VHH binders against Probable histidinol-phosphatase. Designs and how they scored, part 23

Target 1, 306 residues: Probable histidinol-phosphatase, of Schizosaccharomyces pombe (o14059)
Amino acid sequence: MPISSHSHSGQFCLHAQGKLEDVIQEAIQQGFQSFSFTEHTPRDRVEDLYPEELHLQPEDLFKTFDEYVNEARRLKQNYGDQINILIGAETEYIRPESVELLKSLNTKYNLDYFVGSVHHVNSIPIDFSPELWQKALQHVGNNPEQLFIDYFEHQYDLMQRLHPLVIGHFDLICLFAPEDAKEVFKNSKSVWELIQRNIKYAVSYGGIFEINTSAFRKGWKTAYPQQRLLELMVEQGAQLTLSDDSHGPHQVGLNYHLAKSYLDKCGITSLCMIEKGPDGNGTVVKNVTVDNVWSKFVGTNGITNT
Below, E stands for the ipSAE of ESMFold2; O stands for the ipSAE of OpenDDE; V2 stands for 0.75 times the mean of E and O plus 0.25 times the DockQ between their complexes.

## First folded at step 6 (VHH)

Design r27 (framework vhh_7mjh_2)
Fold by ESMFold2-Fast, scan of step 6:
Structure r27 (fold): chain B 306 residues (1-306), chain A 119 residues (1-119)
Amino acid sequence: as target 1 above (306 residues)
Amino acid sequence: EVQLVESGGGLVQPGGSLRLSCAASGFTFSSYWMSWVRQAPGKGLEWIGRIYSSGSTSYNPSLKSLVTISRDNSKNTLYLQMNSLRAEDTATYYCARGESFDTLPFDYWGQGTTVTVSS
C-alpha cells in the first residue's frame, strides 16, 4: 500500500494538471494508504513570481493557497475514511525573509507539516529550466562550487528556522547541472561538508528525507537523492519517506517500481509514513516496511505493461 | 534593538588595501547571514557579498577577486577586506543583516562608512 508525502494538482499549480479531487481519487484507486497534499506556498513580492505566473499578483497566490486549504479540508472530510490524507505545503524559500511568511502561513492554517524545499538560489529558480539554472550559475561568476555552497546554505537556513518535517528533493540543485558541474559536486570537499552538516542537522530535529521519484520522469537513473547521498543519509541514521511529487492524477505513483529497485539496491527495508495522531490531533511519524508499501499496489507506477 | 556600526573607512591611494569592520548588537549575531553593500556617489546600491552563519561566503562576481568577507562571532563583528582599490571603489560601504542579490534594501542597515580612493 503505497504512500506519498509530496504532491501537486493543476487546480493550484500552473505547471500541473487536473483537480485535487482527481488526484486523491487516483491515489485511492491505486491502493495508497497515505497521501499528502503539499501545494506550493505563496510569495509576497512580484519579483518572486515564476515565469508562468507573470500575469498574476502576489495577492492571487495567497487567494489560491486559501482555496487550496479549503478544498483539501473538504476532500479530507469526504475521503478520509478511505485513505489517510495529510494537508501540508511545499515551501518556497527565495530569501531568508521567506521563513517569516512560512511561519505565518502555519499560524493561520495549522498545516500538518511542510515539505522543506529550496527551488531558488540567490532568488533565481534552479529547477524551472536549464536557461534559468545557467542564469543562477552566471550570477555566481560561472562557479558551480559557489552555486552548490549557496544552495546548501539556503537549505540549512530553512532547516534551522522552520524545522520542516520532510526535506524535499535534497539534491534538486543537480537537476540541470552539466557534466563538469556534476564533477565539482562529486569532488568538492567544501560541498560534501555542507551536505553532511545539513543531513546531520535535519536528523537532529527529527527531519525525514523524501525519496522523490520525480527525478525518474526527469531522466535520472535514481530518485532524489542520488545514491551517494542516500548512502550517507543511511549512515547518519536518517529516516526516509516516499514521494511521487505528482503534478496531476497521471503522475500519482509514477515510477514507484523504479523506486522499489533503488531502495532494494541500497538495502533500505523501512520508510516513514506520516499520519495524524490519536483523536486527529498533531502529526506523527511511524515506520512502515518497504514490503508493506508495495503490498496491493494496483495503480499507475511507471510500468509499461501491467 | 538591532544596531550595526561600520568603521575603518577613509582616504586611500589607488592600489591600496583597507579593512572595514561592522560591530553588531541587539541580536544573536552568530545566527544571521551578514552582507556588505556599497553606494558610489550618484549611483545605486551594489551588493558586494554575504557571509553565512557558518562562515561560508558568496560574492558579487565582479568584485570577488578584490574583496574578502569574514566574521568573528565571539566579537559580534563582520569584516570586509579590500585589496587593489581603484577610483571606482569610492563609495559609502554598508553592513546589512540578511542578504540581497540585487539592489533591494535590507531591513537592518548600518550608518555606513565612506571610502575615498584618490591619488
Scores: ipSAE 0.527, ipTM 0.800, lowest interface PAE 2.0, mean pLDDT 89

Design r28 (from m3 with Y104E F107M Y109V; framework vhh_7mjh_2)
Fold by ESMFold2-Fast, scan of step 6:
Structure r28 (fold): chain B 306 residues (1-306), chain A 120 residues (1-120)
Amino acid sequence: as target 1 above (306 residues)
Amino acid sequence: EVQLVESGGGLVQPGGSLRLSCAASGFTFSSYWMSWVRQAPGKGLEWIGRIYSSGSTSYNPSLKSLVTISRDNSKNTLYLQMNSLRAEDTATYYCATYDSEFGEHSMDVWGQGTTVTVSS
């Protein structure tokens, strides 16, 4: 029975497709045990709008988020008896002040959890396009080691101040990195010390790391995180969850057969599922076996456990 | 509550060196990113660099060869070491929590500033 701790819909995300209801219906059809709605958090400055959002104002993002939470709650009421639905959000950490906005959203909406993601370094988007990644690199004097240091320091600030339950796509900064920057990432002792610190810190407060399959559809041979990082997480006793980071019903469970191969190769036999507490209050993390997650699963790539 | 007090400014000759200090109080200094920013007479703010809680640094590439930022968490003090000073480095220097690479709104708290004058 598969799970996903991270998802989006075209109803509430301009680069995604389909209605939130279509996404949950697809998850039910594929036999998902648990599925989390985690739309992007709004931003409070015009300069923090993505290129696709330049026709909008910050107030529009807050309205969209309010509509998201209302629709998610309606769907949980209507479908919650068929599938475990959690209502959260994926963070936008653009600057340190972003955390106060995130805290205020949780106070207002009482979200089940956050996927703690960093999509910006020095307020410049690093996962939108190769051109913007290059702009972020230019901002730090064309020094890729500095860009990686800044990324993991931003991630650490978010972890320390928000304690997000799920750590989103840990090594996203590598998505548009050219080969020379990837060599710096591989060989920098300074960067790897920050990586080890961040993993240990998240483990210390009960943070769980997502195995995010969107990396496969973006051309990677692994999920996020890459194998060396996943091995380090296991060495440090990190708990792991599974996410499709779907951007529409057509991406629900996408490439989960590749994720199974990756987990098996790395000797991972246990994952975490997120659910509501026994009294219907609070958010609880429960261990599930990899074998159970793939039991009777029919993904978008058509694999089943017979 | 949160207070930052810069010191160490003054008159320095071209080519000289100077170390500025920033004394922090009213918050857990060791857990905050700290930044240095300067403002030359009649000009806008220019971000110099930041130091993360870990001691890692990030600098304005235009100034990186001239400056070093460090911190002493046991003394709640931030430092800016400046070398090879030029007349163009004449400015009021401020320390701040977090940074303002993209604008003043990124800075939580600013100090009162300390003035550096580079002249013969």
Scores: ipSAE 0.407, ipTM 0.761, lowest interface PAE 3.2, mean pLDDT 89

Design r29 (from m3 with Y98P Y104S H105K Y109H; framework vhh_7mjh_2)
Fold by ESMFold2-Fast, scan of step 6:
Structure r29 (fold): chain B 306 residues (1-306), chain A 120 residues (1-120)
Amino acid sequence: as target 1 above (306 residues)
Amino acid sequence: EVQLVESGGGLVQPGGSLRLSCAASGFTFSSYWMSWVRQAPGKGLEWIGRIYSSGSTSYNPSLKSLVTISRDNSKNTLYLQMNSLRAEDTATYYCATPDSEFGSKSFDHWGQGTTVTVSS
């Protein structure tokens, strides 16, 4: 009975496909026991719009988010007896002031949790395209070590000020990194110290790290995080959850059979499932076995790559 | 109330060195990212660099070889060490918080500035 702590739909994300209802119906069909809606948080500046959003204004993003929360709540009312539905959001941390916006969204909407993600370094997108990743690198004087330091310092600021329950795709900064930059990431003691600090800090407040399978569809041999980081997380006593980071119904549970192989290789037998507390109040984390997550997995993603 | 007070400016010979200080009060200084920004007479703001709460630094690439930012959390003080000063470094220097955005002018809190004049 699979789980996913991180998902998107084409109804509320311009680079995704399908309606939010189509996504949840697919999760139910595949036998998911828990599924979280975590659409992107809005941004308050024109300069923070992605290239695909240049026809929009920041006000439009806030309207879209409001429509997302309303639709998610309707779907939870209609399908919540068939599947555990959480309503959260994936953070956009662009600058330190982003955190106050995120806190205000939680005050307004009382979200179940945040997936704490960093998609920008020095306000430049690092997961949109290789071109923008290179612009982020140029911004720090073509020094990849500095770019990695800035990424993990942004992540740390987000962790300290928001305490997001789920830490989103921890090493996303490596997605468009060329081989020479990946060598710097691997060999920098300064970067490794920041990685260790951030893992230890998240563990200290009860943060859980997602095993995010979108890395597989992007050409990676592992989920996020890469193996050496996952091994460090296990060593540090980190709790782990599972996410498909689906961008439409066709990606629900995608590559979960590869995730199972990865977890087995790393000796991981337990994952966290997120639930609402008794009477629907508060958000709680429950341990589930890896065997339970793959038990009665009806979708092909549990046994074959789709 | 957040207060930032810069000091250490003055007249310096070309090629000289100078250390600026910024005394912070009214907030938990150790938890904040701090930046140095300068403004030459008749010109716009130029971001110099940032120091994270951890002590890690990030610099404007054009200035990296000339400056070092440090902090002393026990004294709630931010420092800017400048070496090999040139006439073009003549500016009013500000400490500011929080904004880690490179080249940004949208800091929440600014000091009043301290003036550095590089002249023979």
Scores: ipSAE 0.290, ipTM 0.699, lowest interface PAE 4.7, mean pLDDT 89

Design r3 (from m3 with S53T; framework vhh_7mjh_2)
Fold by ESMFold2-Fast, scan of step 6:
Structure r3 (fold): chain B 306 residues (1-306), chain A 120 residues (1-120)
Amino acid sequence: as target 1 above (306 residues)
Amino acid sequence: EVQLVESGGGLVQPGGSLRLSCAASGFTFSSYWMSWVRQAPGKGLEWIGRIYTSGSTSYNPSLKSLVTISRDNSKNTLYLQMNSLRAEDTATYYCATYDSEFGYHSFDYWGQGTTVTVSS
């Protein structure tokens, strides 16, 4: 009975596919016990629009988010007896002031939780394209160590001021990193110290780290985070959850069979599932076994061989 | 009640070095990212660099070889060390919570500035 703590739909995300209802129906079909809606938070500046959003205004993002929350709540009423549904959002942390916007969204919508993600370094997108990753690198003088420092300092600021329940794809900054930058990532004492600090800090407030399987569809041999970082998280006593970061019904549970192999290789036997409290109040975290998550999982996404 | 007071500016010869200080009061200095920003006569603002709460730094690449930013949270003081000064470094230097990479915010705090003149 799989879980996913992070997902998107084409109804509310321009680079995704399908309706939110199609996504939840697919999760039910595959035997998911828990599934979170976590569409992107809006941005309030034209400069912070993604390249695909340049035909829009910031006001359109706020309208889309409002429509998302309304539709998600309708679907929870209709399907909540069949599957545990959480309604959250994935953060856009573009600048320090972004946190004030995120807090205002939570005040307005009373979201179940945030997936705390950093998709920008020095306001430049780092997961949209290799070209924009290179632009971010050029912005810091072609010094990859500086880019990594800035990324983890942005992540730390987000953690300290928002305390997001789920830490999104921890090492996303490595997605478009060339081999020489990956060597800097592996060998920099400064970067490693910031990584350790951020893991310890999130653990200290009860933050949980997602094992995000979207890395597999992007050509990685592991989920986010890469093996060395996952091993460090386990050593530091971090709690872990599972996410498909699906961008449509066709990606629900995608590559979960690879995630199972990865978790087994790293000796991970338990994960966290997010749910509402027994009285329906508050958001709580419950431990589940890896065996439970893969129990009654149907389709090729949960099976290595068929 | 928030105050940022820069000091250490003045006349310096080309090739010389200078250290600027910024004394902060009226806010929790240790919880803020701090920046140095300069404005040459008749020109716009130029971001020099930022220092995170941890002491990690990020610099304008065009200025990285010239400058070092540091902070002493126990003294609520920010520093800018400048070396190998050129005439083009003549400017009013500001310490601020403002960071031009991220744009203006309503709670951005600025000092009054200290003037550095590089000339014989």
Scores: ipSAE 0.742, ipTM 0.894, lowest interface PAE 1.0, mean pLDDT 91

Design r30 (from m3 with T97A Y98S D99P S100E E101D Y104S H105R Y109S; framework vhh_7mjh_2)
Fold by ESMFold2-Fast, scan of step 6:
Structure r30 (fold): chain B 306 residues (1-306), chain A 120 residues (1-120)
Amino acid sequence: as target 1 above (306 residues)
Amino acid sequence: EVQLVESGGGLVQPGGSLRLSCAASGFTFSSYWMSWVRQAPGKGLEWIGRIYSSGSTSYNPSLKSLVTISRDNSKNTLYLQMNSLRAEDTATYYCAASPEDFGSRSFDSWGQGTTVTVSS
């Protein structure tokens, strides 16, 4: 019975496909036991709009988020007896002031949890295109070690101030990194120390690291995080969850058979599932076996890749 | 060269219907997500809806009962059917193209627009 702790729909994300209801219906059809809605948080500045949002104003993003929460709650009421539904959001950490906006959203909506993601370094997008990744690199004097340091410092600030339950795609900064920058990432003692610090910190407050399968559809041979980082997380006693980071019904459970192979290779036998507390208040985490997650998985995405 | 050319606008009475077309050329139309966007005089852009390469659709919830988006991949043409038109639907209507390969975070191309005026 699969799980996903991170997802998007075309109804509330301009670079995704399909209605939120289509996404949850697909998860039910594939035999998911738990599925989280985690649409992107709004931004309060025009300069922080993505290119597909340039025809919008910041106020439109807040309206879209309000509509998302309302639709998600309707769907939880209608489908919650068939599948465990959590209602959260994926963070946009663009600048330090972003955290206050995130706190205000949680105060207003009482979300189940955040996927704590960093998509920008020094306010420059690092997962949009290779060209913008190079712009982010130029901003730090063409020093890839400094770019990685800044990324993990932003992640640490987000962790310290928000305590997001799920840590989103930990090593996203490597998505558009050229080979020479990847060598710096691998060999920098300074970067490795920050990685260790951030993992230990998240573990200390009960943070859970997602194994995010979107890396496979982007051409990676592993999920996020890459194998060396996943091995470190296991050594540090980190709790792990599973996410498809789906951007439409067609991506629900996508490449989960590759994720199973990756988990098996790394000796991982348990994952975390997120639930509401018994009284409907508070969010709780429980262990599930990898065997349970793949049990009764009726979609082709669950087939073991041998 | 990517080109999008909208047509079918004009004057229509309140309560009437109108079908807009967008002719696409210079790219593999069948692999692109296509959107309709409008701009009323003196107002900002308003997203109407999107149609995916598969033919499935996603609409602005405020407009979903009033509009239908369709496509004909054999003719490289996008359509917007509008019913029960109101004076407030007076706007310039644009089609826009987004690549599907990686869930585009940008519209690659916009048309020049076609004007719809709803008046008695």
Scores: ipSAE 0.000, ipTM 0.150, lowest interface PAE 15.6, mean pLDDT 86

Design r8 (from m3 with S58N Y104S; framework vhh_7mjh_2)
Fold by ESMFold2-Fast, scan of step 6:
Structure r8 (fold): chain B 306 residues (1-306), chain A 120 residues (1-120)
Amino acid sequence: as target 1 above (306 residues)
Amino acid sequence: EVQLVESGGGLVQPGGSLRLSCAASGFTFSSYWMSWVRQAPGKGLEWIGRIYSSGSTNYNPSLKSLVTISRDNSKNTLYLQMNSLRAEDTATYYCATYDSEFGSHSFDYWGQGTTVTVSS
């Protein structure tokens, strides 16, 4: 029975599709045992709005997030006996001050956990378009090593100050990297030292790394993280979870058959599932087998059950 | 209670080198990203570069060949090493938590500055 620790809906995210209720109904239909709602956190400055949000004010993002939490709680009450539902958020780390906003959101809403994601380097989006990725590269003097250093330093600051339970799509910075930048990523000793530091740090506070299948729908041969990084995580004793990073009901469990092949290739037999504690308090991490996660999984992407 | 105190400025000849220091107190220096910023007489602020808590750096690309930023977390001290100084490097140099790429924010702390004059 599959799990997903990271998801979105079009009801609360402008680049996603469908209602939150449709997303959870799809997860139930596919036989998911656990599914987390993890909508994007709001931003408090006009300059931090995504291109699709330029018609909005920051206050609108806070209102949308409030509506998200209310709807998620309603759905947990209605469907929580059929599927384990967690209510969290995916971080927007745009600047160091972003962490204080994230802490205030957790104080207000008492979220189950954060998916700690970095979508910006030096306040420039790096996963929105190749054009913006090039703008981020230009901003650091067309030096891809500097861009990677900045990305992993932003990630480290987020880890140190927030201790997010789930580390979101660890190597997202590589999504729009051209071939010459990918070679720098592969060969930079400085970058790999930061990667090792970040993995060790997250492991030290109990952080778990998501195997995020959205990479497949974006043309990757692996999930996030790429194979060399996944092997490094395993070597360092990191715990792993599974996420579809779905952006609508049609993406629930998408490419999970490719994720199974990837995990098998890498010799991974255990994953983490996130639950509420026995008394309904606190967030608890439980080990599950890969075989259990894929048991009774129907899927919508051509997986057969016989 | 937060204090940033710059030192090491002065008169230097073109082509010379200089190292500036910034002594920090009243906050957990080792956890902060630090920047150097300069202001030439009659001009606006120009961001020189950032150093992360770990020691990794990010420099203004137009100034990268001129400077090296480093820190000693055990001494709560930030450094700016400048080489091959030119007349246009004449400015007051500030130690700050400010970073122009992120704009002003609640944790902006600044020193009073130290003046560097590059003689013709």
Scores: ipSAE 0.669, ipTM 0.871, lowest interface PAE 1.3, mean pLDDT 90

## First folded at step 7 (VHH; from r23 with S53T S58N; framework vhh_7mjh_2)

Design t1 (at its last look DockQ between E and O 0.01; V2 from the best seeds 0.00; counts 0 for: pae O 16.1 > 2, placed apart)
Fold by OpenDDE, look of step 7:
Structure t1 (fold): chain B 306 residues (1-306), chain A 120 residues (1-120)
Amino acid sequence: as target 1 above (306 residues)
Amino acid sequence: EVQLVESGGGLVQPGGSLRLSCAASGFTFSSYWMSWVRQAPGKGLEWIGRIYTSGSTNYNPSLKSLVTISRDNSKNTLYLQMNSLRAEDTATYYCATYDSEFGSHPFDYWGQGTTVTVSS
């Protein structure tokens, strides 16, 4: 019975597909025992809009997010007897000031949890396109080490200020990194120290690192995070969860077969499932075996690579 | 006994259209979600789309513009309309469903398939 702690829909994300209800129906179809809605948080500055959002204003994003939360609640009421549904959000940490906005959203909507993700370095998107990644690199003087340092500093700041329950795609900075830049990742003692720091800190407050299968459809041989990081996480006592980071029904559970192989290769036998806390307050984390997660798992998304 | 029987396949020229049918029996057809999948020679199973009991549909984004799934519950029949067919659409097409007790395979039930060959 699979789980996903991180997902999106076309209804509330412009680069995704399908209605939110379609997404949860697909999850139920595939036999998911737990599925989290985690649409992106809105952004309050025009300069932070993506190219696909240029026809919108920040107010539109906030409206969309409001509609998302309401729809998520409706769906939870309608389908909650069939599947464990969490209502969260994935962070847009663009600058230190972003945290205040994130906190305000949490206050307003009482979200179950945040997926703590960093998609920007120095306010420049690093996961949108190779071109923008290069722009981020240029901003730091074409120094890959500095780019990675800044990324993990951003991640650390987010964790310190917000304590997101789930740490999203830990090594996202590597997505569009050329091979030479990735060598900095391997060879930079400074970068590695920051990575260790961040993992240790997340573990200290009970953060959970996601195994994110979206890496596979993006051409990776592993999920997020890569194996060296995953091993370090395990060594430091990190708890792990599974996410498809689906952007539509067609990606629910996508490449979970590859994730299974990856987990097996790394000797991982347990994952974390997030549930509502007692009396609806907070969240609790339950351990589930890898075997359980893949038990009664049906659907072509789970066994095929698109 | 649950039975699914696909039909409508054949040879078609590039740019052509086909409508596949799946006749269902042995279960309450209207109570089940139905899917179309295909398998090209030497390739793995590819999901095409699904139709829910409500009639709403989900599609593989790669194929969405080319396919339409519908159902007639009064006839226990599932349909797949395909337009603007290409050579890469050559495959055996299957309708598939599941029962209330999910197995470890993608679908509990599927038919013998119907073969579509797109060639000039």
Scores: ipSAE 0.000, ipTM 0.234, lowest interface PAE 16.1, mean pLDDT 91
Fold by ESMFold2, look of step 7:
Formats: sequence, structure tokens, C-alpha cells
Structure t1 (fold): chain B 306 residues (1-306), chain A 120 residues (1-120)
Amino acid sequence: as target 1 above (306 residues)
Amino acid sequence: EVQLVESGGGLVQPGGSLRLSCAASGFTFSSYWMSWVRQAPGKGLEWIGRIYTSGSTNYNPSLKSLVTISRDNSKNTLYLQMNSLRAEDTATYYCATYDSEFGSHPFDYWGQGTTVTVSS
């Protein structure tokens, strides 16, 4: 019975598709037992708008987020008997000051949890386009090692100040990295010391690393995180969860069969599922077997015309 | 009260070296990223670099070969080592939690600065 701890919809995200209700209906149809709504948090500065958002103002993002929370609560009321629904958000950590905004959103909305994601390094997007990734590299003097160091230091700051329950796409910084930068990533002692520090820190507060299948649709041979990182997480006793990072109904459960093969190759037999506590307060983390997660999965690997 | 007090400035000859210190008090120094910024006479602020709580650094690429930032968390002290100084390095140097690399935050905590003059 599949799970996803990280998702989006076109109703509240410009680069996604479909209504949030279409997303949850697809998860129910595929036999998901748990599905979290985790739309992106708003940004409060004009300079933090993504290129697709240049026609908007930051106030528009806050209005959209408010509408998201209202719709998510309506859907939980309507569908919560059929599927476990959690209502959270995916962070936009842009600079250290971002954490105060994130805390204020949690206070205002009483979110179930954050997916702690870093999409910017030194305030420059690193997962929007190859051109912006290259701009982030140029910003640090074309030194990939420095870019990776900054990414994991930003991630550490987010972890320390917010304690996000789910750690989003741990190695996202590698998405647009060219081959020579990936070789630097592989071989840098400094970067891997920070990676180990971050994993140990997340484990210490009960953070859960997502196995994020969106990497497959972007051409990776693995999910996020890559195999060497996943192996290190296991060695450190990390808890793991699963997500599709869906950006519309067509991506719910997408490539979960590839994820199964990847987890089998890595010897992973257990995942975490996140639920509301039995009294309706807080969250509870439950171990589920990989075999159980896939035992009733009826999703597809792509769009069908039948 | 938060205080940042820079010291170690003065007159140096071209090609010389200088170490600046920043004594911090009134906050948990070891939990903060810290930065050095400078302002040449009649010019805007120029970011020199940042040091993370781990001791890892990020430098302005144009200055990377000339400077080293370090910290001693047990003494609440931030350091800037400068080598091979040039006349263009004449400036007032500030330690700060302000970091102009992250956009416009002109009024975070910083000190009054220490002046470095590079002249024969």
C-alpha cells in the first residue's frame, strides 16, 4: 500500500498540473494508504520570485498558500476516511532569514510537518534550470566544491533551526551538475564530511530522509538520494520514507516500480509512514516494510491511452 | 546588548600583512554565521566572505587568494588575515552578521569598523 510524503498540484504551483482534489483522487485510485500535501511555501521578497512568477507579487504567493491550506483541510474532511492525509509544506530556504518566515507559517496554520528542502544556494535557484545552476556556480568563482559546501551548509542551517520532519531530495544540488562537477562531488573530502554531519544531525532529532522518485523522470538511474548517499544513511541508522514529489495527478506513484528495484538493490527492507497521532494531535512515525508498500500497488509507470 | 568590536587596523606598507580581530558579545557567537565586509573611502560596501559555524568559509571570488577568515568560538572572536596588501585594500573593515550576498539587509548587527590604510 503505497505512500507519499511529498507532493504538489497545479492548483497552487505554477509549474504543476491539475487540481489538488485530482491528485488525492488519483492516490486513492492507486491504493495509497498515506499521501501528504506539501505545497511550496511563499516567499516575501520580489527578488525571490522564480522566473515563472515575475508577473506576481509576494502577496499573491501568501494568498495562494492560504487557499491551499483551506482546500487541503476541505479534502481531508471529504477523503480522510479513505486515505491518511497530512497537511504540510515544502520549505523554500533562500537565506538564513528564511527560517523566521517558515516558523511564522507553522504558527499561523499549524502544519503537520515540513519537507525541509533547499532549492537555492546563496539565494540563486539550483533546480529551476541549467542556466541558473551555472549562475550559482559562477557566483562562487566556478568552483563546484564551494557550491556543494554552501548547499550542505544551507541544509544544515535549515535542519538546525527548523527541524523539518522530512528531509527533501538530499542531493538536489547534483541535478544540473555537469560530469566534471559530479566528479568533484564524488571525490571531495570536505563535502563528504558535511554530508556525514548533516545525516547524523537529522538522525539525532528524528528527521526522515525521503526516497524521491522524481529523479527517475529527470533521467537519473536512481531516486534522490543517489546510492552512495543512501548507503551512508543506512549505515548511520537513518529513517527513510517514500515520495513521488508529484506535480499533478499524472505523476502520482510515477516510477514507483523503479524505486522498488533501487531499494532492493540497496538492501532496504523498511520505510517510514507518517500519520496523525491517535488523538489527532501531532504526528506518529510508523515502520512499514518495503514489501507491504508495494504489495497492493496498482499504479502505472506512465500515461496510458487505454 | 549585542556588541561587535573590530581591532587590528592601522597603516601598513604595500605587500604587507595584517590580521584583524572582531570581539563579539551579547549573543551566542558559536551559533551564527559571521562575515567581513569593507568599505573603501567614497565607495559602497564590499563583501569579503562568510564563515559558517563549522569553520567552512565562502569568499568573494575576487579576494579569495588574499584573505583567510577564521573563528575561535571559545573566545567569541572572528579573524580576518590579509596578505599581500595593495593600496586598493585601504578601507574600513567591519565584522557583521550582515551579509550583502543574500540581498539588501543594510541594518543587521555590525561594529564601527577598524581602518586599514595601505600606503608607502
Scores: ipSAE 0.387, ipTM 0.762, lowest interface PAE 3.6, mean pLDDT 89
ESMFold2 (binder alone), look of step 7: mean pLDDT 80; pTM 0.806

